VH-VL binders against q96il0. Designs and how they scored, part 309

Target 1, 167 residues: q96il0
Amino acid sequence: APERGAERRDTAPSGVSRFCPPRKSCHDWIGPPDKYSNLRPVHFYIPENESPLEQKLRKLRQETQEWNQQFWANQNLTFSKEKEEFIHSRLKTKGLGLRTESGQKATLNAEEMADFYKEFLSKNFQKHMYYNRDWYKRNFAITFFMGKVALERIWNKLKQKQKKRSN
Short names: E, the ipSAE of ESMFold2; O, the ipSAE of OpenDDE; V2, 0.75 times the mean of E and O plus 0.25 times the DockQ between their complexes.

## First folded at step 11 (VH-VL; framework fv_ebrasodebart)

Design E45 (at its last look DockQ between E and O 0.02; V2 from the best seeds 0.00; counts 0 for: pae E 6.4 > 2, placed apart)
Fold by ESMFold2, look of step 11:
Structure E45 (fold): chain C 167 residues (1-167), chain A 120 residues (1-120), chain B 108 residues (1-108)
Amino acid sequence: as target 1 above (167 residues)
Amino acid sequence: QIQLVQSGAEVKKPGASVKVSCKASGYTFTDYYISWVRQAPGQGLEWMGWISAYEGYTNYAQKLQGRVTMTTDTSTSTAYMELRSLRSDDTAVYYCARGISYRPEGYDYWGQGTLVTVSS
Amino acid sequence: QAVLTQPPSVSVSPGQTASITCSGDKLGDRFAYWYQQKPGQSPVLVMYEDSERPSGIPERFSASNSGNTATLTISGTQAMDEADYYCQAWRSSTAYVVFGGGTKLTVL
């Protein structure tokens, strides 16, 4: 059983967000950065009279946000893990300890770390290329539905204006 | 012709591991998620997890976390699911399925299924 | 985790309309999917994204999803429609996929 206090409440448990927008809000909300992805989630407003097109657009936006959050959360973890493994492997090969005499984590110099960054970029290049392709495809689909919703709203305004003019 | 072809049936003892393959053809493998779904004899469908074919990122059902590993080999367009520490209640038909258009849900193509029998 | 509840069985006469429900908390806020599985076969997608019909699925299949309930509707039910039907939804906040327990459709 974990101990809980005010200090623990200020630092949310792993993988859990405590942000909750006001229930009476009529707007989308930008929440604090997610702990793992470092991206700010959008909390989407759901109006009571949401049209089928508006609902589909909202579902697509929410789905895309969660896909994006998952990608960057995983990428950040992979980067951190592989960086530490590279440092530990090189320190071990050199016969050095994982911590300095002062107790802080030992690290490699900038030239040695450059080897890691080049290797990481090369290893992950295709993954980022596919991410960019999918990001564009998802955002083009969202833009398409945004256009359909905009036309629906314009048409509704014209019908309302036509009705008012008839009175 | 879009097709997912799975490896053959396997018989395992409790405590062993099984690795099922799923070879994709007829489409761009890296454009889609692969999900794994199992079905115990006479029972319903149970989602196990998904893997992004291009990123290699995974999300597993909570009850299987720690026992399952999903991987892909993009050079052969093949997805793999390994289930460890097998128990008799893991006896099931294991399906791979393709997620519709960049999403891990909505499975428009399914493999033929692989029966895994766990017997003492 | 989310639970999708389906009736275990539905029976209809040929030509009648069959309705199969799938209940889950706020299910209408997610995309719902429907699968048909005949004995000894892999599942087949019959409806996706709430109400969309894949190519090759007869027009007598339709679906809706609002509130807490998604519904698969088969008009003019035929003997070949006799199968198990599963609903499925994506729990977007955790990226988990959930299936309903399944409904056996019998055409008498």
Scores: ipSAE 0.104, ipTM 0.666, lowest interface PAE 6.4, mean pLDDT 82
Fold by OpenDDE, look of step 11:
Structure E45 (fold): chain C 167 residues (1-167), chain A 120 residues (1-120), chain B 108 residues (1-108)
Amino acid sequence: as target 1 above (167 residues)
Amino acid sequence: QIQLVQSGAEVKKPGASVKVSCKASGYTFTDYYISWVRQAPGQGLEWMGWISAYEGYTNYAQKLQGRVTMTTDTSTSTAYMELRSLRSDDTAVYYCARGISYRPEGYDYWGQGTLVTVSS
Amino acid sequence: QAVLTQPPSVSVSPGQTASITCSGDKLGDRFAYWYQQKPGQSPVLVMYEDSERPSGIPERFSASNSGNTATLTISGTQAMDEADYYCQAWRSSTAYVVFGGGTKLTVL
């Protein structure tokens, strides 16, 4: 059986946003939209006295962000590719050129493009359902750890107040 | 693998014509443009024109209008460039190149080049 | 025809950053492609118009556009990067393609 050459899925390069926040930032920094995902990356601040729970929360937020960036980068690339293929296929089927005589890109009308969008959404419906499920799970976990960190901070403040009253 | 294979070197006299071929493989020939670019010895790249493999549309550099003809044979996935009324200053390596992403704007694959020498 | 202007030569030491500029009156409408050509070889695409790299091109290659000037940057330049580099643009109104004059990069 001839090994079907694995069609190298043009995975969006894991282009780490070259956006570097200022070195002296004491807060989370929001970068410009990523060119592939169109999502704004967040650079999370690392406190000098970061607790293990705070570190865990930060890591979970970072992982979730990376997951989300990768999903939308791939989705946008797939959408762009399939859209182009659809346009080309429809033009050819109609006996129309892909370009005008001047080399300008030929386009389909809004009605024809509506068919593409409907088909694309239908085809990717299950993928989006899984994405939404996983998105909720991740955000639930983040929210849970946010609550734990909040409680830890309250407890530490109370201990500090007790020590100041005892001296 | 995507390849563009050109015909062999040519020696021509002034006033003669030359026809260079470029056989494409490894992709859908009719989906892309082919451009021709020449390079005189020790000189830069000079764009000659492009042809759409599907529509057959052509666009030639103004300097070569009336002397150059580009054609394609879809059955053999081959592009042709004919240059007429050859002069000594037409001595160059001639390249075929595939247009990127179904457009003639840029070129991602190139032929190996064909040397055309015009000498008396 | 619109002319893209490149410096005729650029020299850089190994490990240093090389910068090659390409300037044109209408380059702002369409960004430049970049090609590398070694002696006796065909040109090779090294940068797309959107500053993306083709597969197989090292990450040390990057491109930027500012106004009517495109710049190819090679960080950590190696001896193997010695070549002629050409910028290329096209005009949307005429669909004409234009190459720069080329830049010889020498690694000293």
Scores: ipSAE 0.417, ipTM 0.714, lowest interface PAE 1.2, mean pLDDT 89
ESMFold2 (binder alone), look of step 11: mean pLDDT 92; pTM 0.945

Design E5 (at its last look DockQ between E and O 0.21; V2 from the best seeds 0.00; counts 0 for: pae E 2.7 > 2, placed apart)
Fold by OpenDDE, look of step 11:
Structure E5 (fold): chain C 167 residues (1-167), chain A 120 residues (1-120), chain B 108 residues (1-108)
Amino acid sequence: as target 1 above (167 residues)
Amino acid sequence: QIQLVQSGAEVKKPGASVKVSCKASGYTFTDYYISWVRQAPGQGLEWMGWISAYEGYTNYAQKLQGRVTMTTDTSTSTAYMELRSLRSDDTAVYYCARDQSYLPKGHDYWGQGTLVTVSS
Amino acid sequence: QAVLTQPPSVSVSPGQTASITCSGDKLGDRFAYWYQQKPGQSPVLVMYDDYERPSGIPERFSASNSGNTATLTISGTQAMDEADYYCQAWRSSTAYVVFGGGTKLTVL
């Protein structure tokens, strides 16, 4: 019985950007594009007197960012893998090697690759629909909490002004 | 109703392997991650790893690296966890759990648990 | 992310308020989750995203987060609330799930 080679199921890329902003930053920082997701990570500033509402907003933004990073890292990995498999399969079918006579990686023409893209998009259509739905839900929640935080800040400023007038 | 139904109790000898199944129903199986958590008798919860049901990507606890394998069958909506080179300290109830989103964060639904006993 | 630390046990009289704490490094950067486990049963999610309550969980259950400490609060504690409670979070760097050591709640 041929030993079915344990297909090394690729571990999910730990899509956590290693970008670390300066310790004394008082602002949000945008890092370089992540190598897997190609998305630019944001490091969120944490104020010294962060309110519970501000903390929740920050956590929601952070979670949504990580969700996006993970999703696109996985999609890019899957895309790259399936693309390579498609190319190899087609070259094999044509009786062509993986390398040209010049030693370059053999490629398919634009028409053949168009078939791959069509198939890939069709196969992943539902996944993209779910992603979009969740993306809107998350951003709606973030926007809602941004509004709440804004109101809280206004209220706190008004209270401080009243205290200063009473003294 | 969302349910996770696990395979029955197992008794194994040291050095053997065990494979536990977890059949999911009541939701789109491929939209979620499955985590595995174990609990030794009288002890706390220990996370073992997670698997993405759609892509089949896995992440295992460092302590179990090399001994654990998680897999899914999307056609049957079933997750599997195999633990090899069993030891007496692997005696535990093993749980499968569904994660709340595409991120392996919280577990909103749990299986009933599978007792695995490792004895000489 | 460091290990999540819980008190091993908490005792409360019926009708009183029980508080269970969970402390961990960088817990202020992540959402906390809480599970109830009764003897011989599977864990049940009782709180998620620091303070959100799943459907079917009584309103007497609440949670909060302050800095690196999450707190589960049970107001008007009942005999049926006697159980083990576990906090949980996840690490973004490794995507690992981490549980607290658990807290045994006894209703006296």
Scores: ipSAE 0.579, ipTM 0.832, lowest interface PAE 1.0, mean pLDDT 89
Fold by ESMFold2, look of step 11:
Structure E5 (fold): chain C 167 residues (1-167), chain A 120 residues (1-120), chain B 108 residues (1-108)
Amino acid sequence: as target 1 above (167 residues)
Amino acid sequence: QIQLVQSGAEVKKPGASVKVSCKASGYTFTDYYISWVRQAPGQGLEWMGWISAYEGYTNYAQKLQGRVTMTTDTSTSTAYMELRSLRSDDTAVYYCARDQSYLPKGHDYWGQGTLVTVSS
Amino acid sequence: QAVLTQPPSVSVSPGQTASITCSGDKLGDRFAYWYQQKPGQSPVLVMYDDYERPSGIPERFSASNSGNTATLTISGTQAMDEADYYCQAWRSSTAYVVFGGGTKLTVL
């Protein structure tokens, strides 16, 4: 079933990843990248006569998307924070300021930064392993409910055919 | 079998801090968020925040932002909640509760509660 | 943050049906949960994911969640059901948990 209702505005996407789907739609929408997570959110269609099982599937997909967005937003912030803390610590040890005479942030050379990247990779390895485990578990659950919804729709279709024949 | 056991009651002065522990057993600790929920005498449940046991990510209630810190130790399956700059209206029973991270099923197991009393 | 509104109290006769509501903006877009708390005890989960019942919770407990309102229904209410009941909305790891203010169910 196609979108219901007219598109209200021809609005360009915001530079902060804001998304404004049509007021009524018969399909899921994929929006622009979220500012903090860099992930593209899905905006889910809600059918007028949604079964409890369909509702649970949709809510599970919504919550998984939000979980994924939060993980990557947090990892992006952690990377940026720890990178700046590492640079700050090394500059302080050298007796240098946090900014150059021109006001730009002071930096470290590539050899010095290699220690940061090595430490960050090591520190975050376990977190990414647990993230991958939960990501696969969530996808298994979603697939399971997708299958249940498909069977429910087939069964409802067969009941309609049996009712028509018995009349 | 599944159990959340909290540390004992605490009496604190205003301005102090308190750290409540919650030791989990009987399940895979890293599959669950741990929420902290408090209940002042005669009042309802107030969510304080949660922590992801495996990644350590936290989300705190806005009212408590800046005063609360939640941590976990996966090697001991223990969650901690620290509340700083205590005030008399922080007097409450503090609960830990788990909720599944990948397929939420609600807070199905709760700790026994830890009474924290803040008085001068 | 979201606000969940519950009636402060509900009274019911034994054997009758009790209905406890929980109202919040677009609450039907999130999973709703229900907890029972008796005096001096920790809360107990009685309904989850809008309408599902944990193992060990009697079949007389049921729930629904649509639009802005979630409802906990207890049919054949017994004296042991007298307790405070809280609704909860769960948003995923990017949001927050919020509880309703609670409803004291009295069985007279």
Scores: ipSAE 0.376, ipTM 0.714, lowest interface PAE 2.7, mean pLDDT 82
ESMFold2 (binder alone), look of step 11: mean pLDDT 90; pTM 0.932

Design E6 (at its last look DockQ between E and O 0.26; V2 from the best seeds 0.00; counts 0 for: pae E 2.2 > 2)
Fold by ESMFold2, look of step 11:
Structure E6 (fold): chain C 167 residues (1-167), chain A 120 residues (1-120), chain B 108 residues (1-108)
Amino acid sequence: as target 1 above (167 residues)
Amino acid sequence: QIQLVQSGAEVKKPGASVKVSCKASGYTFTDYYISWVRQAPGQGLEWMGYISAYEGYTNYAQKLQGRVTMTTDTSTSTAYMELRSLRSDDTAVYYCARDQSYLPKGHDYWGQGTLVTVSS
Amino acid sequence: QAVLTQPPSVSVSPGQTASITCSGDKLGDRFAYWYQQKPGQSPVLVMYEDSERPSGIPERFSASNSGNTATLTISGTQAMDEADYYCQAWSSSTRYVVFGGGTKLTVL
């Protein structure tokens, strides 16, 4: 459901998630919600001496963010479309027009709309299960590359210590 | 072994529709997007759009908006591409290709192609 | 309006090194992919994730991607490498997959 995905992405930008590495730099920043997905994008810092492995990690995080943005943008579009179709269908059953006498779009009361929300959640349950599976698979891959980057940085620190002792 | 097997060649008149099928085997269908790519005679590859096998969402190339519909049937592991209001310049070989939904490995397996000829 | 620009053709003698370029705005910020297509055949993935080579692709194929340009390099080019080559990337500006226009590699 939209609520499930929006809740995961609408959390305050502070704090670390599996999408954002535990050592997020203070120069990575979180922008305002995207108008289509309602998710806050991470804008990744590109260090001047980024290694090939660090580049790959950053690109994996960017790809995962875009995939996530696309999924929720798609879900929001589907939600809006199916909501309007549901309203139009129920108004037609009542013999009502699509607009009130004042020209505003006709709508349904909260009880009538609850049927829509229940139906939408049920129809999209399988899709959200597969989304959650892929979200975890993607974050496992990112975590794996974070580990590789961490080892690379430890190795570079050891080389730096050896050089300082020699000089 | 991984295979994408497409439906046979089609001959259509301008204004008609065509629906090409792409049956996947040898892998978990819902792990992958299916992209559709066409190639007019003597021309390069033109991306038409993709469908997410598990969510059913589509992204269509701007050029084809309003004329293309992509669907899947997960119970048969089959993707479909329907192109409506056919024109002579829609004559092409139509390919399906998979793209992994959770790792960026590109289009690693392609169907054999389906020639669609629009004759007037 | 994402565009990946490739030279229409590249000619090389057998045994020489061929380079095929693919240019796009900030392409180095995205993963680039390369496909080989021989006449009458479906495309075959030959490079992915900028520089990774799939199993079964000869070691003479390599690739790089930085700045605005991705490059496919074929060392020791053989007659069997004669084909059309396409680059591909995800376009963040349009949220679409984009292919380059293609490059015909001729081995003379």
Scores: ipSAE 0.441, ipTM 0.733, lowest interface PAE 2.1, mean pLDDT 82
Fold by OpenDDE, look of step 11:
Structure E6 (fold): chain C 167 residues (1-167), chain A 120 residues (1-120), chain B 108 residues (1-108)
Amino acid sequence: as target 1 above (167 residues)
Amino acid sequence: QIQLVQSGAEVKKPGASVKVSCKASGYTFTDYYISWVRQAPGQGLEWMGYISAYEGYTNYAQKLQGRVTMTTDTSTSTAYMELRSLRSDDTAVYYCARDQSYLPKGHDYWGQGTLVTVSS
Amino acid sequence: QAVLTQPPSVSVSPGQTASITCSGDKLGDRFAYWYQQKPGQSPVLVMYEDSERPSGIPERFSASNSGNTATLTISGTQAMDEADYYCQAWSSSTRYVVFGGGTKLTVL
């Protein structure tokens, strides 16, 4: 029985955007699209007097972003790999080389590629459903904490106004 | 109830390999990552790596790169950890743990542990 | 690698409040997790996402973060709370899980 070579399961790309905002930034920064996920990372500003609630919100937003970056990086990698395998397999079946006579990379026609897309979407349907479910849960949590932070800020402003009137 | 059940204790010689299994039950196995953590006698917890049960993506601690392999069998909801080229300092209790979400963050459920003893 | 630093031991009298700290670079940017481990047992998650309590964990357990320091607080400490406690975080850059060195809590 031929030893099925242990297919080196590609380690998940360490999709850490190396984008570093200026140290003195007082605002959130949007980086360039990540090379793996194609998503633009956001660097969140950290206030000097960040409340525990604000910190929790920031951490939730950061974690959700990292989750989203990881998901799409993996999805794009899988898509690219499976697409290449599909093209190679179909060309081989047709008795065609991987390169044209002009030296260009051989491609399949739109109809053949439509079959790939249909199969890929079908295969990954459940994964996308889980993604969407988790996306809504995370965004709901973030929105909820945004509301809490807003209320906290209002309350703190009111307390400061009362203290200024009492002096 | 969610459970992680590990294989029994192992005694190995230096240079040998060990493969520990972790059978998951009570949840959808493919929705979570599995992490492996070891603890040498009288020492703290040491993270070894994790595997995505669905995609099979792995990330290993730098110290164990080249010696550790993590795998999953979705049909049996079982995770495996193989450690090769065993040394005396690999003597530890090995734990599998479920990560709380899609990202390998906190570990909400743990296996009972597997003692691996490496002795000449 | 990110390092999480814990005190090696903390001692408290029964009924008093125990505090265990965990310090690490950029811990203020990441959620902290806490585990209890009794001798011969597997670790048990006692706090997650800095301050959230799993079901079945007593209300006397709480946690907070300030800057790069996470703190586990046990109010009204009982003899049954004697254990090793570990903090844990996740590194976004390396995607590694990192544990603290552990703290032995002794109830005197």
Scores: ipSAE 0.617, ipTM 0.833, lowest interface PAE 0.9, mean pLDDT 89
ESMFold2 (binder alone), look of step 11: mean pLDDT 90; pTM 0.930

